# VHH binders against Mechanosensory abnormality protein 6 (mec-6): the designs that were tried, part 5

Target 1, 343 residues: Mechanosensory abnormality protein 6 (mec-6), of Caenorhabditis elegans (o01811)
Amino acid sequence: DLNKRVYNHTPGPCRVLTDNYKGTAGMTYVESQKRVYITLGYGRAHDLKTKTGIAFYKTNRTDGRSQQEMYDLIEMTINWNGYEYKKEFIPTGIDSYSSSNGRVLLYVINAHPNHQCIHFFQIVESSKLNHRKAICDPSFSSLQDIAVVGPDRLFVTNMAAFGRGWAQILEFSLQTGQGAVYYYDGSKLSTAASSLIAPTGIGYDAKRRILYVGSMIRESIFAYKVAKDTTLELLYEMMLLTSPIGVFVESKTGDIWIAAHPVIHESAWHYTHPENQNIHSPSQILRIRIQEEGNSWVTTEPYANDGATISASSSVVFTDEQMLIGSSFGRLLHCDLTHSYIT

## First folded at step 12 (VHH)

Design J_50T (from H_6T with S50T)
Fold by ESMFold2 at other seeds, look of step 12:
Structure J_50T (fold): chain B 343 residues (1-343), chain A 121 residues (1-121)
Amino acid sequence: as target 1 above (343 residues)
Amino acid sequence: QVQLQESGGGLVQPGGSLRLSCAASGFTFSSYWMSWVRQAPGEGREWVSTITQSGDEKYYADSVKGRFTIARDNVKNTLYLLMDSLKSDDTAVYYCARDRWTEGYEEFDYWGQGTQVTVSS
């Protein structure tokens, strides 16, 4: 709908953390380390020239760093342990699991068109990852995002039966519901939910055992109860009237942060022409506070931009009065939350 | 063969300090995370602290954070635990443990014999 308008606003002062990559698509917060891990270079899956990798941002403002250092990104070095397809690594969706004794596992979706996999990493030093394994399955056609529920136990969204092109456009137009949520139990992959319409972002509230799954085409967030045997029961749908791409759940409050594309046709145009710097997709961040599960919630909009500052927001993290916004093909933003009416 | 030998334990007053050492031999010390684990009388083992192979990250249990400091010397193949502001709850046998994390496992494969720390009023 051409009647949609985006009115720019921010929750406080914002800055660009990096503009050096074509894509800062995925993020996860590791509370035990006070770090946000960011995946870099999603644009390479769309034939843009860019480096790919994983970096982190340190969220602790009181650790003695200078003002210059406090916004640094630190790139990770990956020990691939002989993995044959390391050159086909285009990281996007990411999540983590903090084990005992400082051990952290990192789970990353590879969005390479010809090598869609889930990669399993161990963080072994401040800036070093050891690759453990990859899970690559014929059903992985359009992996989008990942939510971890335990060590090596995770849900992933697969958006469509077709990974791109006119077939995917037709699939969305007919709303055939060929998207799925898959579950990996540490040994085998199974289907946790099927017949979904363009599932995208996914986030897990461990305290409430609720899995939130975005649907780009339905412009909604679906809430699923996660049973002890990890089966999913649909609880309700939150209609957003904007296309959710990334989902972040605050572990402390259960508040849900959504990176969304409010003008779907401009988003589609941007994704088909990512090389054209004059083509933008508006970026929107929503915050949803559940008042009564399934019955009432309050939605606020901490950030909105017409696409000039950041185009096609794809991920969001909020912690320590800081908000980070990642994008599919562009820069990474950091904002301080200083406007009390938004918090 | 792998050997870990703790030393430096003893009797100390509340608020006092001790420095534990763990001499390592029989393996490439600088390639492993190392941990301290303690066991109070009649209780199970409690993780205390872990240090990465280069020492660039250090992790502490909430019960000791701010009071204990883990360190390593990769030239001398020695792990240390500096314990300050000791409390009666810190009374335990302290073990040095080799962590298999860099090999892909969440486990400790070798332990020392332990050194006794007793905090008495």
Scores: ipSAE 0.570, ipTM 0.842, lowest interface PAE 1.6, mean pLDDT 88
Fold by ESMFold2, look of step 14:
Structure J_50T (fold): chain B 343 residues (1-343), chain A 121 residues (1-121)
Amino acid sequence: as target 1 above (343 residues)
Amino acid sequence: QVQLQESGGGLVQPGGSLRLSCAASGFTFSSYWMSWVRQAPGEGREWVSTITQSGDEKYYADSVKGRFTIARDNVKNTLYLLMDSLKSDDTAVYYCARDRWTEGYEEFDYWGQGTQVTVSS
């Protein structure tokens, strides 16, 4: 709705975790480590001057750190193992798999316009990653987000035929279905769903075997049952009336957190002029509580901002009464949740 | 030739303490994650604890968390396990194991001979 207005509110006190990068686009929570990993520098895919990388935030508030240190981000060092295109790395979508004995794998989308790939990492020290491999395919034109269903087994969204610019904007205004969800089984890439309209965020509920895929243009979340052979069966569509960009699924409850853009024309303007500090896009976080799968759910709005504090929210993580919000071109926000009846 | 040699096991009463050591040779000790794994009589091997190559992260099985402490000395090429508040369920042969994680594999490739820990009244 072109007359839609966004009224600011928060679930509790908020602060900026970092403002040093043009983009904090993707996040994943690793419960066994009590860490949120954040991808940094998405704006470089849109020719903004920024460094790129991966960092983490420690969510454990009782680990003996001072109040001053509790909000630190720790940047990861990457051992690329001779990977030829490491300078072309613009990390965005990210997910993880916790294996045995403290072993954690990270899977990261490279959003570089000319090197759309999925990168496979191992965490080998507290702040050190080893690069294992990259999967690149000619069909990867606009990779957005990734959901891991097992070790080296993952789904990824590819949003559109055109990767950026006015051609992509025109593609969306014509509402063409050129997006897809791809599946990687550890050896081969296949198409899990095709002819999708601007698929964006993706999240997996491992306990219930449900994959949630956002559609920016349809303003909806699609829920798919993931069969044992990993084929997808569409279960239902949740219409949001806002454009979902990032999806986070709580492992215990199955509650779905969504980073969304409520005013599509302001989002489009922000993406075409990301260097202009005066061009904002509203940021919205929704929480969906499933009452009966496919039949009833309750939607609340823990966060909304007109874009002045944070523009173009792209990812969200909730854990231990804390919420983090990432953005496509801007800062990373952290909020304490103190209004339990609103969230 | 990779060698791992455990020591420090013995008989101890419930609530007691032991310190296990594992002397490593034949490889660059500081380049590998190292683990303790135990095997009770008639049971399979159970992972106990893992430490990163620099020692900056330490991981523990839930059954020993808060009671056991893993450590390493990269100058002496020695892995340690400090075992406190021992219970009868901790009775097992304890093995030192080299983890291949930094090489890209989720497996242990070398094991010591083991040291017996017995907790009895």
Scores: ipSAE 0.595, ipTM 0.851, lowest interface PAE 1.6, mean pLDDT 87
Fold by ESMFold2 at other seeds, look of step 13:
Structure J_50T (fold): chain B 343 residues (1-343), chain A 121 residues (1-121)
Amino acid sequence: as target 1 above (343 residues)
Amino acid sequence: QVQLQESGGGLVQPGGSLRLSCAASGFTFSSYWMSWVRQAPGEGREWVSTITQSGDEKYYADSVKGRFTIARDNVKNTLYLLMDSLKSDDTAVYYCARDRWTEGYEEFDYWGQGTQVTVSS
């Protein structure tokens, strides 16, 4: 119905991994390292006072660390290699590419309102990143998320033609379809899909070569076949009746995890007043299992919260019976799905 | 002039152990990832193991996991490979290699001359 109700529930015990940043907006899982990388400080793009950066969480629970140490985040040091706009770095959407021999590339959206770019990093030590390059384009007005399909080959979502102000408000109200998916092929940027209505989260199933793109306003996920030449063919739409913000695709099963805002008016209010602790936006995590591509799927809801514990969930990662939930302006949560205790 | 000099190879029986060393000179050793790569007769080169600049991360090919240990000493500018539970399939020339990853490239730019490891009854 028109007035959604949120029933709070968790898939198991949960805890706060960090409350020290205004925003834990993006996450990516690097299986070869057993790490989840998290972008920190998205609230700076909305004038909140916060430190920005990138950290990781170690998913291996049997590596001999104490129970307390198992939940620590480790902050990354960035070697910017002389990049002059490093102080304008507000990281959000993130994805990775793992080559053989332990080499990992990290791709991060800078959500700074006046410097929207895609940043290319190399992981060169346990807690050190080397900056390789940035791609900044005038068409980048509202970059949201990124999906990697190969080394330096990636899709990004741009939610709206107008980055802020009255024009963006009108654009959303009229549902004019000014969003796009861009493709970077390693040298050139191009438009892979256009006339989209508020595209947000994006995830890639490499086994099936399917790109999933969320639409905040349509409250749905679009599935695109990624051709050999990387052109996109729309296959179908999965109607969610909730606003998808982040998309995570399990590499082994193809299951699709979605961080969603079930009450869009409360989400809009929260985004316009992120400093107000009394203004909450519900957080919802969906899991979709495809039965027949294009024909049938099963949707479950492992997590829901009315916003009191975590507002405006923006990202999700699932691995090794662990689920992490990031948020636009707040906490990072960790939940166990099978065997866990809290202390 | 970059130089990499392997040592410690030899003939061992199956199940035996060896410790390979690679002495590095002519560059800032602690600024580079270092790798071991091997080549059996008539075959291409096979990556064995890689270690980060400080040694805080170590990576292994599936064929050697649990049997080989990579290490480095940045004071002595030396790379090591400890090989346990050796099998006949481990017979190869073992090279140490400098990885250009920290410079932005997925390649090895300098190699040692190699040290022969032979596992035979």
Scores: ipSAE 0.538, ipTM 0.827, lowest interface PAE 2.0, mean pLDDT 88
Fold by ESMFold2, look of step 15:
Structure J_50T (fold): chain B 343 residues (1-343), chain A 121 residues (1-121)
Amino acid sequence: as target 1 above (343 residues)
Amino acid sequence: QVQLQESGGGLVQPGGSLRLSCAASGFTFSSYWMSWVRQAPGEGREWVSTITQSGDEKYYADSVKGRFTIARDNVKNTLYLLMDSLKSDDTAVYYCARDRWTEGYEEFDYWGQGTQVTVSS
């Protein structure tokens, strides 16, 4: 029989950080704290029974913790400040802004089918968040991911006009361009790009002012220049030949990490039957290093799995020679990068 | 009325140590982030350190990291700055400041009168 290990590979030793949630969909790295924040419980948006919340992983390997404690997740406590709809919170896309003097803001997409919103939090203690406000708009039907470009200034992807069900299936089958990127300027929501085909992951390179937006159906990453007035100018398309779901941009190098689904019809099957443990979608992580912007880039594949270990990878973070992989309905993985071919 | 009163400044030699205190009154001390900010002669104010309301997180400017330790005592309503390995460029007036972060604002709203720290051989 075929040696499936030829199809699976890792950048080094990997372990499961948690299996306790149906979904570890979104992640953001906060360098000032050396923490990765993870959203938990996306499966509840697809009628799976799961607890929802936000947790973090500490990336500092020299802080005196034991080997067992080194991989702990710490769950956040949320002070909702009387917010009425807190029970309808299904966190998914997440990003952060590090302000001054230790102050950090978190921005989190609520993927609840009937309460699509962007939630604004402040980190006020080690494991405590204060809820500041929510932005809920009638145009929010299938929010996917968020990229912060300044304090309370952010882009968000809305994948389709219909949030789920047969109408969304028809929309994707016809490849209608009903997805959008919205922009929030701190007070007003506007459309930054419209008529997009299934936009998914989004990531921002602050040094170069480039916004990367994945298209699940086109199997591509689009690069936009973000003007000073935050209007978007399309620069180029990177054809991946795999469906990008999550995008992470390294702040130091500008390298682009992508959580992708290499077999889109198996991904679609998995999303329609997330409760069935016999239905898997392969998980793939790509790293793109830009050699000459718009002209040439080098793509490597630090991780690939047939879906048995982790199914439907949805997010990725890389920092300090560590890689975390989130999934839409399942476990969170951590890998050490120890192989020289992944430099 | 909110009141912040610094003390513990003085003259020390390079390599020496000093402990600053800030007595707080007129507000619920344990509900606020607290900060130390310093100002050298002829210079603008420079943030030094911040501590969360329970003290479970502490933040430091790069210029003092590893040498200074911020602490608080929520029973005595007192903020501390433990300064070690002092250098001549640590010479400044040190201010205790209340941070409005837990109220949702990125600002300091109350300041003490300051205490002078002078590092000289």
Scores: ipSAE 0.541, ipTM 0.833, lowest interface PAE 1.9, mean pLDDT 87

Design J_50T (from H_6T with S50T)
Fold by ESMFold2, fold request of step 15:
Structure J_50T (fold): chain B 343 residues (1-343), chain A 121 residues (1-121)
Amino acid sequence: as target 1 above (343 residues)
Amino acid sequence: QVQLQESGGGLVQPGGSLRLSCAASGFTFSSYWMSWVRQAPGEGREWVSTITQSGDEKYYADSVKGRFTIARDNVKNTLYLLMDSLKSDDTAVYYCARDRWTEGYEEFDYWGQGTQVTVSS
């Protein structure tokens, strides 16, 4: 809809956490650490000049930091352990697994055009990661996002058969269904769902064993039951009427937060010219509260922007009455939730 | 040749405090996460606390949060556990353990002989 309007609103006060990277595309919340990890520099996959890396934001508001320090990002140092392709690292989708005794694993999608992989990290100090391994497969053409269901057990979305350029644009316009969800069981990779139309964000509700997968072109979230043997059974489709890019599932409530692009042709144009500050893509955050699984849910819109403040929202995290919004090529926002009647 | 030796255990009244030490030798102490693990009579071993190699992060089991403090001195190669507000269910043998996380393994590879902590009701 060429006449679709986006009416700006926020759930409370917002501020820019960083503007120093071309892209803050992915985020994951690690509850045991009270940290949100953020991937930085996705714009490099679209030829923007930017540093890439991983940083975190501390969500604990009572840890003794000053008001100035409360909004700091802390960049991670990566010990690559001699990994040969460390210079081809453009992190995007990210998720984590908290095991025992403070041990946390971090799983990161590499969106580098020539090195599409899943990287496995260990968090070994406050700001230090050890690289364990990478899983690379010729079928990885446009990896988007990752959802962890156990230690080294994860699902990833591959959006399209073509990773970039005119071929990908043609693929989407024809709705060919060349996307997939892959599953890694700790030793081998397999196809968990195939013939999907532009799968993007992915999130897992561990209590209910439901995997939510966004479809950018269908403007929907698909819900899959994850069986004990980790096979997927399609349960239902939630039509959003907006293009989901990132999915975050609250661990306690099962509420689903979605970073979405409400005007898909403006999103496409923005992705074609990501450096051009006059070419915006509206940013939208939805919250879905499941009332009765498969039958009823309530959708609210905690955040919307016409693209002037933040374009192409790609990820969202909510915790401790705080919301973070990442974007494909730009800013990272933080908002306090004080407008409870709209969230 | 790795040696871990706990000390500082004893009998203490409920509400009291105790400080455990673990002297480490035979390895580069500052390169490893270190943990305290305890075992009550008739029970399995229970993880208590872990500290990173530099001490910049500290983790605690829910049962001891706010009452116990883990610390390390990388000059003296010594691990500490300060236990405050002790209660009867803290009675156990406390072990110092070396964590292999920085080597890529989710396990403890060396243990001390333990030190007994008894909180009398």
Scores: ipSAE 0.545, ipTM 0.833, lowest interface PAE 1.9, mean pLDDT 89
Fold by ESMFold2 at other seeds, fold request of step 15:
Structure J_50T (fold): chain B 343 residues (1-343), chain A 121 residues (1-121)
Amino acid sequence: as target 1 above (343 residues)
Amino acid sequence: QVQLQESGGGLVQPGGSLRLSCAASGFTFSSYWMSWVRQAPGEGREWVSTITQSGDEKYYADSVKGRFTIARDNVKNTLYLLMDSLKSDDTAVYYCARDRWTEGYEEFDYWGQGTQVTVSS
């Protein structure tokens, strides 16, 4: 089947930023700090032995660091402020809000099977986070990703009614549409969109007020207009013919970057056997430039791999001619973009 | 009982330099972000710079970036603003402010009385 073959290519030189964690699933770019924050250890949600945490990568190449320090990850220290369930922390989806005067908030999805929550952090020093609160709800069965639209105002995707096991497999096979997008307004949680089929990655274009939501099973991105009252109006569907997992929107251009799994049954097998390094899932990064919202767009593929270098790509960030690729159970990659015909 | 007292303002020529100080008392100085905010006549307050509690990160408004340096001495409980390459647009009353960020709030809760900086030929 030709549409299931993956031809390896890169946008330029690539290197591994870390292999030390079983999973580098989520990333967010904080432009005011020139940092990409990365969540570490998603594999623990699938019973792999790994440390969990949050680290950052400095994107400024001219800040005087040595060649040895250039690609370092710096791990954040978390002051939990007495939070009782701090040991039940498996961070995945992440987004940020830069408010004012150097103040930055981080919002992190906790994918722990027994403690699915949204954690609210403040960045208070170079490598320190203060935990402010957690929002937990019985409806959080399979939280995937988060998009921030204002201070403490955010959308999250919940992929399925069942969090794992045979019931979730049946749910996907029947395509019953049990996924949802939830909205938190700073006080109350509500349903912003319902009856969705396996929603995954989510990204927000603040300039155009458009929320992009991936559907793993439909192999599409849905675009929603975000009204002033934060209600969602479906605008259109972009069919990708690949399963979107992560969505990143460039703030300046509105270009949409997608981390995708092009071979869904290999992805399913990889998720079932994440400990087996011989069971791969291809990784694909798409870049979509909107020419006219809803009517025309141009799609390119800056990165593709058959899974040998990186499997199950789950997140992507592009900034300063650099691209980072995170994965569900594996390594974090960094690539320089030097081949303009690919991007 | 929190007290913030600015000093070091004055009249200076364009292109000149000036060093502001803010003496802090009545609280644990090293536990708070600290900021400088200025106000020109007839205008609203404009944030100038912020420094984290240990001083490991410093933030500046675009209008002063590259010309001003914020610093703190947690032994002397003193906040500083070193102003270089001063322009007439920098003429304002400069206030020292305690930032509540480490307490979880996006606000300044205590202000000094201000020190006047005037840049004129």
Scores: ipSAE 0.589, ipTM 0.853, lowest interface PAE 1.8, mean pLDDT 88
Fold by ESMFold2 at other seeds, fold request of step 15:
Structure J_50T (fold): chain B 343 residues (1-343), chain A 121 residues (1-121)
Amino acid sequence: as target 1 above (343 residues)
Amino acid sequence: QVQLQESGGGLVQPGGSLRLSCAASGFTFSSYWMSWVRQAPGEGREWVSTITQSGDEKYYADSVKGRFTIARDNVKNTLYLLMDSLKSDDTAVYYCARDRWTEGYEEFDYWGQGTQVTVSS
């Protein structure tokens, strides 16, 4: 761990989609729209000056757009419907549910230190969201990520008892296990898993009904079976030897993509000094294919960077031979996948 | 009073085309998603297509994708469905429906009387 080195590589050509926000932390793919939605401005939760918002990237390369337009990021306008705390909105974890007839719901974690909430949106135009409601609870101290299992039914990870600062760092150092996965059933919030050590990224395989939860400190992914009554049964733990932050599950294959921080002490330093451009944290993307559930899997590494190009990778989406990488405080990358045995 | 009136249905040969219209009145047409829904003889209603309030996004059922085109004219308060390459299983009553999605509800609250489309050789 203390002497770990990161060797840079990419799965094909990469480019920066945006550098204009301090953080592109969360992403979700909406297949029915062929869009990746990205949350912008997580750095504001760490006192950086940045705009916050939600934008999308169009994944369809054959829709008649010019070469210049193919990489455009389109910002969403939010109709808050009079919501009182809209100025305290710092979006991070995000997921979606495609309902009937072109209707799409978007669920977004607010990472504001004093207003940890889950926000519910409707996509009502190409670039417009209507806010429906927010769920805020005193137990929300360090919400990280969200996985949707049905309309208004979702799991969220709460990483630690303390939301930031030295108290949180001490909590991680002692591994006290104060993290949790919460479940919202459409009306009530409950605890789905407790006593977890720094749960972070979360992803759901709807076909197999398996929920994957990253543990930053344990450097592993936990796989849970989601029962019909939505209770979680732990199936197994995949040791990664790297700190998972974001989880994306391909709907067609069930392959698991992980955005990870391979050098935890550099990640910790980066998070305490996000304004310092000379303090980098390596970024890594893993792809895991389950060969025998619980027993064997094949892991590849489509992307790795020592932090100079992108630090603290926090989210990943793969679709249509394209990979997007979001980061906690920095830029959004797009890569074409041309090296088949890495992907 | 919300009113939706479909027109343009009729008898057509397989492979033919029809253009359906739906005249809307009694509400702010440009504030609502609008949909076409069809009902074949002896069947339940099947969603066909939806268009957003400005027309900037259009959605289609897989059974009609590539053959049907939805459109709207917010000046004339009219919804359209251009139906090409018609097949016998497109035979149905076609309804114009107002979608409440922009109001926060997943439902259709007003329907037209329907227009019959019959595809037969």
Scores: ipSAE 0.470, ipTM 0.802, lowest interface PAE 2.3, mean pLDDT 88
Fold by ESMFold2 at other seeds, look of step 16:
Structure J_50T (fold): chain B 343 residues (1-343), chain A 121 residues (1-121)
Amino acid sequence: as target 1 above (343 residues)
Amino acid sequence: QVQLQESGGGLVQPGGSLRLSCAASGFTFSSYWMSWVRQAPGEGREWVSTITQSGDEKYYADSVKGRFTIARDNVKNTLYLLMDSLKSDDTAVYYCARDRWTEGYEEFDYWGQGTQVTVSS
């Protein structure tokens, strides 16, 4: 069960995968490759000096790598194919689609304040991406996260009318409901849900056709049924009493993993002063198992930290008894799950 | 002109092994993903395996994973498929195919004539 305070604990042994970037904000798991792709350098959108890019972690622990290589991140190189705004690329939200025959598409939110876009990539070699296109729209003011429902078919969250700064903080305080979920059908962008209060993380359960959307201010996950024509019908709200930032859905079980900020005012302070090492925001990871859709679910807390080890957890991936935790401005953690009875 | 020529098929007992080869010419072999696709008599084509342009990643259909190994030699412009632990349902014509993925397309644009593999007790 949940409580209202953060008590530090882990699901097993943890280690830092990288501390070399100001932000490891987004992650996606590609099962066909046994890889977690991580976006790097989100802090640059908040004027921190950092390199940006995309890297991956290999989840297969039995592939013959040495102990030193087991935890390496491998950085991707991008063939931009002449895209003129490549220097304005600050990757954050990320998701993937495994097509056929080893082909994988990668979809990435560009969080650059002056170039909010969705970038479409093809994975063409172990460490190489080909940029295919970008979708940029005047309505994109604060893109947060992306959930893929098919090849080039995706939902994105736009958190607020104001993209950053004090105006955005005031918008959240007034709870004006200026957020939205947009849908791209492969050719056209449309509004799938509007008047939302600070939508953040988004995840899709393909087996059940349910889209989960976090609301940072309402401290809830909203569940939407995705119709065959991809219209959304709100089913229910799961009140978390903590601010969801990242959402990961296990493809086989439908279990929902949430990276959350349990103390929202400390999170707000951390986001306004990301360089200040004395300002921390607690990090929390929840796992939700649906027992009866809309009526009952069980929530466990595999990870919690007061911010000293990792601040402002923003993403989570679970696979192969491994959990990765990304953060908006800081390090990337990896944990082995060995405490099966902690819930 | 692009040419793909398979060889190495034949008759083999269950549990046996074969090595298929595909000689490629008429294009920059090292710039393309390459695949093996098979077709049993009267059936549609079934993807078997794919290898990236440098060979740094290899992908397999579930039905052959752990038994088949794909490889390429970019100096000799040759694609290989090593088939171990063959079963009767591996009986098919095996085709070498060029994948356009590195050009941005989800398709195979050139095929060989195929080589017959028959697994018979």
Scores: ipSAE 0.522, ipTM 0.818, lowest interface PAE 1.8, mean pLDDT 88

